Miniprotein binders against q53ft3. Designs and how they scored, part 102

Target 1, 195 residues: q53ft3
Amino acid sequence: MFGCLVAGRLVQTAAQQVAEDKFVFDLPDYESINHVVVFMLGTIPFPEGMGGSVYFSYPDSNGMPVWQLLGFVTNGKPSAIFKISGLKSGEGSQHPFGAMNIVRTPSVAQIGISVELLDSMAQQTPVGNAAVSSVDSFTQFTQKMLDNFYNFASSFAVSQAQMTPSPSEMFIPANVVLKWYENFQRRLAQNPLFW
Short names: E, the ipSAE of ESMFold2; O, the ipSAE of OpenDDE; V2, 0.75 times the mean of E and O plus 0.25 times the DockQ between their complexes.

## First folded at step 11 (miniprotein)

Design A13 (at its last look DockQ between E and O 0.68; V2 from the best seeds 0.72)
Fold by ESMFold2, look of step 11:
Structure A13 (fold): chain B 195 residues (1-195), chain A 83 residues (1-83)
Amino acid sequence: as target 1 above (195 residues)
Amino acid sequence: SPIQEEFEKLKEEARELFYEALELYEKGDKEEALRLFRKAAELYEKAAELAKKNNDPESYKRAIRYAEFAQKYAELIQRELEK
């Protein structure tokens, strides 16, 4: 029903269903994670009038789970990006001596999704530090990565007059790289999350 | 408590039917999924009645919520089949 994606990791598509209306994804090494994407797979929609409340959980100092509401997913808004970097036991915003916790070992956190009536969800307030990352931030990063790749590839361009035949070596015409770059930029401008 | 034991039995049966119905729905077996969601809703309603007799309002609320959830999936699938 749901997927969970962290940059640099394989997508998780098999949530642990812990109740009829509750689904969980494990996040090992959660302290290295800044954002998570939660999305509907498209295989099973919410019934009419229902949606999903998305929570982040980590164990407190006594090992008891602490659940914080991040936000929501619905049939009309089937994916969302949540920032979790500021929610880890005072490591960034709620702990004035965060540097003294540098030796903290990784532990497992969880993303929980609770299927609820939309009316019930409308009464819930997400934690303020879990605001979704703006599309502009991901667009800016992606455009910088595109620019970097194009500039790097272009720095190796040679003219036809400067080429040495090398039958064991593969060559890519510079025009192909330019076309790819222009197409990718166009698609990114149309939908920053098309990737 | 005999009522509590019957409640737990009905709840477990309803849960198994609910999970099987979700699996069938995901595979596209909509008619069978619809049948199982309806049966699960019926069993959750019976469990809710037992929780009420046992003066257990939290179990009552939970069982009613699961009955409604199963019913809403049944309604969704029914509408898909009528199209």
Scores: ipSAE 0.681, ipTM 0.883, lowest interface PAE 1.1, mean pLDDT 77
Fold by OpenDDE base, look of step 11:
Structure A13 (fold): chain B 195 residues (1-195), chain A 83 residues (1-83)
Amino acid sequence: as target 1 above (195 residues)
Amino acid sequence: SPIQEEFEKLKEEARELFYEALELYEKGDKEEALRLFRKAAELYEKAAELAKKNNDPESYKRAIRYAEFAQKYAELIQRELEK
């Protein structure tokens, strides 16, 4: 239902469902993370009148989890980018993940998504610095993400002579990926908020 | 207590059905997903009633919330099937 992406890392598409309405991604080495993207996979929409509240959790100096509301995802806004680097020294907020028996390691943070009524979400206030408001920061993040994706994808490129029959697999020509990349970069350069 | 044990049983059964329903829905088996969401909703409602009898308002609220959530998915899928 949900995906989580950190620049320079593999995309996560398998959230741990800790409750009927709660999903969690683990973020190892969270101290090196500046931004995180949370998005809907498009396989399962929210029911009518519902959305997702996105929380960030990190261990404090005592090893206790500190939860902060980052923002929201909805059917109308199926993805969001959050800056988490500035939150690592923040105070905790009320959160719906209190009773989770999640084994926590000191270097692992979590992204939690709580599926809630839109009306309830409207009453919640995200932490002020979580939303990516800086165009420059967004551009840098996006560029890094794109570069990582391109490098990753290109590492699997094979020549025609190297291809082996795999009828169960679909293949995309490398030039298509490159063209997409170039077009995306161009659009990003023209308007970082083109999407 | 027997009531608490039955509550836990119903809750866990409902949860399993809910998870399975989501998986089936994701795989495109809408008809079976719909069936399981409806069944999950019923079990959550039964669990809620037990929680009420057991004077556990927190469990009651949670069970009702999950029942409604299951119902909302059932409604969503039903609408999709009607299109």
Scores: ipSAE 0.781, ipTM 0.932, lowest interface PAE 0.5, mean pLDDT 85
ESMFold2 (binder alone), look of step 11: mean pLDDT 89; pTM 0.893

Design A14 (at its last look DockQ between E and O 0.91; V2 from the best seeds 0.00; counts 0 for: pae E 2.3 > 1.5)
Fold by ESMFold2, look of step 11:
Structure A14 (fold): chain B 195 residues (1-195), chain A 83 residues (1-83)
Amino acid sequence: as target 1 above (195 residues)
Amino acid sequence: SPIQEEFEKLMEEARELFYEALELYEKGDREEALRLFRKAAELYEKAAELAKKNNDPESYKRAIRYAEFAQKYAELIQRRLEK
């Protein structure tokens, strides 16, 4: 249902579903993370009238989770970038993840997504609106993500003559990646919030 | 108590059906996913009635919330099948 992306890391697309309406991603070595992107995969939308409240959790000195509301994703805004660099020592907020004490190493934080009614979400206040990235920072981050993905995928490009037969693998033509990259850049230039 | 044990059994069965329905939906088996979401909603509703009879308002609210959630997915799938 959801994906979670940190610059310089592999995208996570397999959230741990801890309840019917609650999903969690682990963030190892969270101390080095400044921003996270949370997005809907597009395979399963929210039901009508519902959306997702997105939380960040880090372990305190006793290893206990401290949860903070970052913001929201919805069918109408299916992705969002959250700045977490200033949140790793803040106070916890009221949260829906209860006393689920998932075993973690001292360096692991979490992103939690709770599926809720839109009316309920409208009454919640995310921590530190001033920590939200500017439009310039969002565009810069997104462009760097695009460049990183394109560069990574292109590094595996080979001609047909260079291919090693691998019948158990699926392949994507290189021009599909290029077309996706070009389309996304065009769309972003037209409207950075086209999500 | 017997009512509490039956409540817990219904909630667990409904949860398993709900998770299976999500998996089927992702696979594209939307007819079967719809059937399982509806069944999960029925079981959550039965669990909610047991919680109400057991004078357990927190369990009632939780069961009703999940029943509504499952039904909302069933409605979503039904509309997409009619398109």
Scores: ipSAE 0.474, ipTM 0.817, lowest interface PAE 2.3, mean pLDDT 79
Fold by OpenDDE base, look of step 11:
Structure A14 (fold): chain B 195 residues (1-195), chain A 83 residues (1-83)
Amino acid sequence: as target 1 above (195 residues)
Amino acid sequence: SPIQEEFEKLMEEARELFYEALELYEKGDREEALRLFRKAAELYEKAAELAKKNNDPESYKRAIRYAEFAQKYAELIQRRLEK
């Protein structure tokens, strides 16, 4: 139902469902993370009148989890980028994850998504600097992410002559990836908030 | 108490159905997902009634919340099946 992306890392598409309405991603080495993208996979939408409150949890100096509301995802806004680097010194907020015994490793933070009524979400206040508000920062992040993906994908490029027959595998022509990349860059340049 | 034990049993059974329903829905088996969400909702409602009898408002609220959530998924799926 949900995905989580950190620049330079593999996409996470398998959240741990800790309750009917709660999902958790683990973020190892969270101190090196500046931004996190949370998005809906598109397989299962929110029910009518519901959305997701996105929380970040990190261990404090005592190893206790500090939860902060980052923002929201909805059917109308199925993805969001959050800056978490500046939150590491923030105060904890009320959160719906308190009763869960989540085994935490000191270097691992968590992204929690709580499925809630939209009306209830409207009453919640995210931490001030979590949402990427600047178009420039958003553009830079997106560009870096795209470059990383392109570089990664292109590193696997082989000529047809070099291909080993594997009927169980699907292949994407490199030119398709390039075209997608160019189109995305163009769209991003025209409107950084096109998604 | 026997009532509390029965409540927890119902909640656990409902949870299992709920999780399975989500998985089935994601895999494209919408009809079976719908069936399971409906069953889950029924179990949550039964649990809620037990909590009410036991004068446990917190358990009642939890059960009702999940019942409504299951119902909303059922409604979502039903609407999609009708299109």
Scores: ipSAE 0.741, ipTM 0.917, lowest interface PAE 0.6, mean pLDDT 85
ESMFold2 (binder alone), look of step 11: mean pLDDT 88; pTM 0.873

Design A15 (at its last look DockQ between E and O 0.72; V2 from the best seeds 0.00; counts 0 for: pae E 2.1 > 1.5)
Fold by OpenDDE base, look of step 11:
Structure A15 (fold): chain B 195 residues (1-195), chain A 83 residues (1-83)
Amino acid sequence: as target 1 above (195 residues)
Amino acid sequence: SPIQEEFEKLMEEARELFYEALELYEKGDKEEALRLFRKAAELYEKAAELAKKNNDPESYKRAIRYAEFARRYAELIQRELEK
């Protein structure tokens, strides 16, 4: 249902469902993470009148989880980018994940998604600096993500002579990926919020 | 207490159905997903009634929340099947 993306890391598409309405991603080495993208996979939508509250959890000095509301995802806004680097010193907020016996490893943070009524979500206040509001930060993040994707995709590139028949697999020409990358960069440069 | 044990049993059974329903829905088996969401909702409602009898408002709220969630998925799938 949900995916989580950190620049320079593999996309996570298998959230741990800890309750009917709660999903969790583990973020190892969270101290090196500046931004995280949370998105819907598109396989299962929210029911009508519902969305997802996105929380970030990190261990405090005592090893206790500190949860903070980052923002929201909905069917109308199926993805969001959050800056988490500046939240590591913040105070905890009320959160719906309190009853979870999550084995906490030092250096592992968590992204939690709580599926809630839209009306209830409207009453919640995210931490002020979590949403990527600066164009510069967003541009830098997206550029890093694009570079990571391009590097990842290009690492699988083979010449025609190196191709082995695999009728069960679909192939995309590398030039298509390059064109996509170039077009995306152009659009990003023109309007960082073009989507 | 026996009531609490029965409550937890119902909640667990409903949860299993709910998880299975989500998986089936994701795989495209909408008809079976719909059936399981409806059944899950019924079990959650039964659990809620037990919680009410046991004067456990927190358990009641949890059960009702999940019942509504299951119901809303059922409604979503039903609408998709009618299109």
Scores: ipSAE 0.779, ipTM 0.932, lowest interface PAE 0.5, mean pLDDT 85
Fold by ESMFold2, look of step 11:
Structure A15 (fold): chain B 195 residues (1-195), chain A 83 residues (1-83)
Amino acid sequence: as target 1 above (195 residues)
Amino acid sequence: SPIQEEFEKLMEEARELFYEALELYEKGDKEEALRLFRKAAELYEKAAELAKKNNDPESYKRAIRYAEFARRYAELIQRELEK
């Protein structure tokens, strides 16, 4: 149902299902991990009205798990990137894995996913800035795409004196492209998801 | 106690059906998956009634959660089959 990916490691697609509604991935050598991606495999969706709360757990000095809510995945947002480097010394939070606490080795953490009602998830608050918003990634991609297109189009600009007559060909003044670029930039700054 | 033993048996049977239903659904056998999710939900609901008789609110809440989860998958699959 879920996958878990860490940069430079083989993707994990075989979560340990520890209950009907709870799934766990082990993260060996977690101290070297800064980000983790959690995603839906696409084979089994959440039922309507349900989604997944994603938790990070690491062993404390006594080997007992410390759980922190990272964020959420849903059918509408089936993947998310979570920053965990700053969470390895954080305090625990309320979590649904209580009675299933498992003592782990000092270098192995876990990602836990609890399938819950969306209304219930709306009442939960993730720790700090653990989730890396897809909006920032989308904005960055959009800006790169925009710059690439503008630079490409601009490389073909010619003055009217440089033109060869081409009666069957349509032309667009370069300033129209510039105006569109500037307007798009302004709208993107106001709302990265406007398009 | 006899009630607790019956509760545990129902929960185990329901869980087995639930996991089998998930496997069938993943393989595309939606008709059989639907049947098993509904059966699992019925067993979870029966287990919830036993937990209530046993005055065990934590077991009651767990059984109801799993019953609802199974029912929601059954509803999802039913809608997929009707389309």
Scores: ipSAE 0.501, ipTM 0.836, lowest interface PAE 2.1, mean pLDDT 80
ESMFold2 (binder alone), look of step 11: mean pLDDT 90; pTM 0.902

Design A16 (at its last look DockQ between E and O 0.70; V2 from the best seeds 0.00; counts 0 for: pae E 2.5 > 1.5)
Fold by OpenDDE base, look of step 11:
Structure A16 (fold): chain B 195 residues (1-195), chain A 83 residues (1-83)
Amino acid sequence: as target 1 above (195 residues)
Amino acid sequence: SPIQEEFEKLMEEARELFYEALELYEKGDKEEALRLFRKAAELYEKAAELAKKNNDPKSYKKAIRYAEFARKYAELIQRELEK
């Protein structure tokens, strides 16, 4: 039902279901994580009038979990990006996950998703620093990713005259990459959620 | 107490059905998922009644919440099957 993505890591698509309405992802080495993407897989939607409250938990100095509300995902907003790097100094909030007997290592944080009524979610206040602006943040993220890819690919560009014969290798003209990039940018500009 | 034991039994049975229903739904077996969600809802409702009799508001609220959740999935799937 849910996925969790950290940049540079494998996507997680198998949340631990700890209750009928609660799902948890483990995040090893959480201190190195700046942003987390939580998204619906598209296999199971929320029922009518329901959505997901997304929480982050990290161990405090005593090893006790500190839970904070990051934000929400819904059928209308099936993905969200959260900044978690600055949350270590935050105070714990009320959370629905109770005392989970999860063997926690000090370096492992958790993302928890609680399926709740939309009306109840509206009464909750996420921690201020976690919510990356929705559409703008996604667009910015995508743009940065595209730029990075383009820059990376272009760094390997050589002229035909500079090419070393390598019959075993396939070559992609740089213009193909550029055209792809331009087309993607155009699509992104038209609909940031085209995918 | 016997009432509490029966409550826990019903909740556990309902949970198993609920989890299975979700898995089946995800796999595309909507008809069986629907059946299991309905059964789960019924069990949660029975559990809720026991909690009520036992004057346990916390357990009652929990059972009702899960019953509603199961019913909402059942309704969702039913609508999908009707399309």
Scores: ipSAE 0.771, ipTM 0.929, lowest interface PAE 0.5, mean pLDDT 86
Fold by ESMFold2, look of step 11:
Structure A16 (fold): chain B 195 residues (1-195), chain A 83 residues (1-83)
Amino acid sequence: as target 1 above (195 residues)
Amino acid sequence: SPIQEEFEKLMEEARELFYEALELYEKGDKEEALRLFRKAAELYEKAAELAKKNNDPKSYKKAIRYAEFARKYAELIQRELEK
């Protein structure tokens, strides 16, 4: 349903669903993270009248989670960029995750997404200016993400003459990846918010 | 208590159906997902009635919220199928 992306890291698309309406991503080595992107994968939308409240949590010196509201994602705004570099020593906010049995590794922070009614979300106040959104910043980050993915996938390319037969495996021709890359770049250049 | 035990069994069964329905919906099996969301909602509603009988307003609120959530997904999927 959701994805989580940190610059320089592989995208996470397999959130831990800890309740019907709550999802969590782990962020190891969280001290080095300055920004996080939270987005909807597009496979499962929010039901009408609902959206997602996005929280950041880190363990304090005693291992106790400190949760802070970053902002929101909705069907109408399905992604957001959050600055978290200034939040690793901040005060906690009211949050819906405290009543859940979430096992946490002491050195790992978390991004939590709680599916809520839009009316309830309208009454919540995110921490400071955690949300960082501009078309320019989104375009630059997205381009870097695309370049990173393409370079990674391309590094595994082999010619058919170099291929070792593996009849039990599923394969994707390299031109499919290139076609996807070109199509995505074209769409992004036409409308940075097409997604 | 017996009522609390039955409540917990209903909530767990409903949760399993809810998660299965989400998986089916993601894979594009909308008709089966719709059926399971509706069944999950029915079980959450039955659990809510037990919580009300047990005078447990926190459990009642939780069960009703999940029932409504499941029905909202059922409504979404039904609308998609009618297109």
Scores: ipSAE 0.456, ipTM 0.825, lowest interface PAE 2.5, mean pLDDT 79
ESMFold2 (binder alone), look of step 11: mean pLDDT 90; pTM 0.909

Design A17 (at its last look DockQ between E and O 0.85; V2 from the best seeds 0.00; counts 0 for: pae E 1.9 > 1.5)
Fold by ESMFold2, look of step 11:
Structure A17 (fold): chain B 195 residues (1-195), chain A 83 residues (1-83)
Amino acid sequence: as target 1 above (195 residues)
Amino acid sequence: SPIQEEFEKLMREARKLFYEALELYEKGDKEEALRLFRKAAELYEKAAELAKKNNDPESYKRAIRYAEFAQKYAELIQRELEK
């Protein structure tokens, strides 16, 4: 029903469904994560009048989860980007996950999605500056990271005259990196969530 | 108590049907998904009646919430099938 994406990591599409209306993704190595994308896969919509409240959890100093409301996804806004870098030591929010047996590995952060009535969601206040709220923003962020990678890799390009023989190493021609970059950009423009 | 035990049995059975209905819906088996969502809603409603008999308002609210959730999916799928 949902996907969860961190830049530079494989997309997660297999949420742990912990209740009829609650879904969880684990985020290992959460300290290195600044942004998370949460999106609907498109296979199962919310019913009429419902949407998803999106929460972030991190373990406190005692290993207990602290949940914070990031924002929302709906049929009309099926994806959103959330900044979590400033939330790893914040005050918890009211949340629906504390009364459940959530399977949890130690010291792992989580994204939780609770399916709720839109009227109930309208009365909730997300943690400030968590939402980075559009597909255009996701595309821009992803494009900037791709440009940074390409520029970095290109800064090490050498001509064949500059190469030192190293038979035990594998080399990749620079045009392969360029071709990959161009292909990725084309696919991103066609479908920002293809990866 | 026997009433609480039967409540929990109904809730577990309804949950299994609900999860199966979601899986079927995702695979495109809308007719079977619709059938299972409706059955899950019926079982959640029966569980709610037991919670009311047992004077357990929190269990009642939870069962009713899930019954309504299952019904909303059934209505969604019914509309898709009628198109």
Scores: ipSAE 0.543, ipTM 0.846, lowest interface PAE 1.9, mean pLDDT 80
Fold by OpenDDE base, look of step 11:
Structure A17 (fold): chain B 195 residues (1-195), chain A 83 residues (1-83)
Amino acid sequence: as target 1 above (195 residues)
Amino acid sequence: SPIQEEFEKLMREARKLFYEALELYEKGDKEEALRLFRKAAELYEKAAELAKKNNDPESYKRAIRYAEFAQKYAELIQRELEK
């Protein structure tokens, strides 16, 4: 139902379901993490009138978990980017995850998603600065990612005359990548949340 | 107490069905998922009734919450099947 992405790491698509309405991702070496992306996989939507409250948990100096509300995901906003690097000194907030006796390795943090009524979510206040200003930051991130991919792919571009016959390999024309890039940019400009 | 034991049993059974329903739904077996969500909801409701009899408001609230959640998924799937 949910995915979690940290830059430079493999995407996590298998959350631990700790309750009917609660899902958890483990984030090892959390101190090196600046941003986390939480997103819906698209396989299971939220029921009508429900969404997900996204929490971050890290161990304090005593090894006790400190939970903080980062923000929300919904069917209408199925992904969100959160900055967690500045939260390491924050105060804990009330959270729905109870005393999970998770034998926590000191270096492992958690992302928790609690499925809740939208009305209840509206009454909750995320910690300050955790929610990256959604549209602009997301657009910038996506644009940077696209640029990076395009630049990377383009660096391998060779002319047909320069190609060495390799029957076991498939080749994609550079023009296809460019067209994809242009189309994606257009979609992003029209609706930054198109995906 | 016997009531508490029965409550926990119902909650465990309901949870099992709920998890299975989610998995089935994700795999595209909507009909069976729907059936299991409905069954889960019924079990949660029964559990809630027991909690009420046992004067356990926390257990009651938990059971009702899950019953409603299961019901909402059932409704979601039902609507999808009608399209």
Scores: ipSAE 0.793, ipTM 0.934, lowest interface PAE 0.5, mean pLDDT 86
ESMFold2 (binder alone), look of step 11: mean pLDDT 91; pTM 0.907

Design A18 (at its last look DockQ between E and O 0.45; V2 from the best seeds 0.64)
Fold by OpenDDE base, look of step 11:
Structure A18 (fold): chain B 195 residues (1-195), chain A 83 residues (1-83)
Amino acid sequence: as target 1 above (195 residues)
Amino acid sequence: SPIQEEFEKLMEEARELFYEALELYEKGDKEEALRLFRKAAELYEKAAELAKKNNDPESYKRAIRYAEFAQKYAEMIQRELEK
């Protein structure tokens, strides 16, 4: 139902469902994480009148979990970017995850999603610095991701003359990647929230 | 207590059905998912009644919450099947 993405890491699409209405992702080495993307996979929508409250949990100096409300995802806003790097010194907030007997290692944080009524969500106040709310910030993030991918892919480009026969491998022409990149940029420029 | 044990049993059975319903829905088996969500809701409601009899408001609240959640999924799927 949910996915979690940290830049430079593999996407997580298998949340641990700890209850009917609660999902958890583990984030190892959370101290190096600046932003996290939480998104719906599109396989299961929220029922009418419901959405997801997104929480971040990290261990404090005593090893106790500190939970903070980051923001929300809904059918209408199926993805969100959160800045978590500045939350390490924040105060804990009320959270619905209770005393989860999760064996926590000091370096592992968690993203928790609680499926709740939209009306209840409206009464909650996220931590002020977590939500990347600006379209500009999202555009910048996306652009950086695109650039990184393009640069990465381009680094493997070889001429046909340089190709060695490898029947087991599939090759994509560099021009295809470039065209994809250009098209994506165009779409992004037209509507930064096209997905 | 026997009431508490029965309550927990119902909640566990309902949970299993709920999880299975989600999986079935993802796989595209909407009809069976719908059936299981409805069944889960019934079990949660039954559990809620037990909690009520046992004067356990916290358990009651939990059971009702899940019953409503299961029902909302059932309603969602029903609407999808009617399209």
Scores: ipSAE 0.773, ipTM 0.928, lowest interface PAE 0.6, mean pLDDT 86
Fold by ESMFold2, look of step 11:
Structure A18 (fold): chain B 195 residues (1-195), chain A 83 residues (1-83)
Amino acid sequence: as target 1 above (195 residues)
Amino acid sequence: SPIQEEFEKLMEEARELFYEALELYEKGDKEEALRLFRKAAELYEKAAELAKKNNDPESYKRAIRYAEFAQKYAEMIQRELEK
């Protein structure tokens, strides 16, 4: 029913259904994640009058899950990008690392989706400005990818001295897209906002 | 109590039908999915009546919520089939 995508990671399409109306995706190493995309696969829509409330969960200092509402997905807006970088601690913006002697290990967070009536969802307020417009974010992401690909492909343009005589054509090595994809994925995994 | 045990049995049976109905719908078997959603809704409604007899309003609300959810899927599928 749902997919979950973190830039630089494989898409997850097999949510754990924990109840009739509740779905969960695990996010390992969540402290390195700034954004998540939640979307409907398109195989099972919400019934009329229903939609999905999307939550982020992280463990507090006692290991207890803390759930925060990120926003919503609906049949009319079936995908959304959520910023989670500011939601990874229970101490707000100010951090209590005054001691600086305790090394924390990243733990698994979760994205939860709760199927609810639209009028019930209208009574809920997402934390901060976590929701990013899916249209604006998709367009910005796509534009950044296009610009990056153009610059990368241009760096591999070959001169006519390296080609069979065809002076009206320029050739790009067949592996340019593959090298771009592999480089982009590696950089994205290390810094999702590197562009 | 015996009523609570029967409630849990009905809820579990309804849940299994609900999950199977979702799977059938995803595979395109809309007629069978419709039948199972309707059956799940019936079982959730029976569970809700047991929760009412047991004076358990939280279990009642949960069972009714799932009955309505299953019914909404059934209505959606019925509309798709009538097109």
Scores: ipSAE 0.689, ipTM 0.893, lowest interface PAE 1.1, mean pLDDT 76
ESMFold2 (binder alone), look of step 11: mean pLDDT 91; pTM 0.910
ESMFold2, look of step 13: ipSAE 0.641; ipTM 0.877
ESMFold2 (binder alone), look of step 13: mean pLDDT 91; pTM 0.911
OpenDDE base, look of step 13: ipSAE 0.771; ipTM 0.927

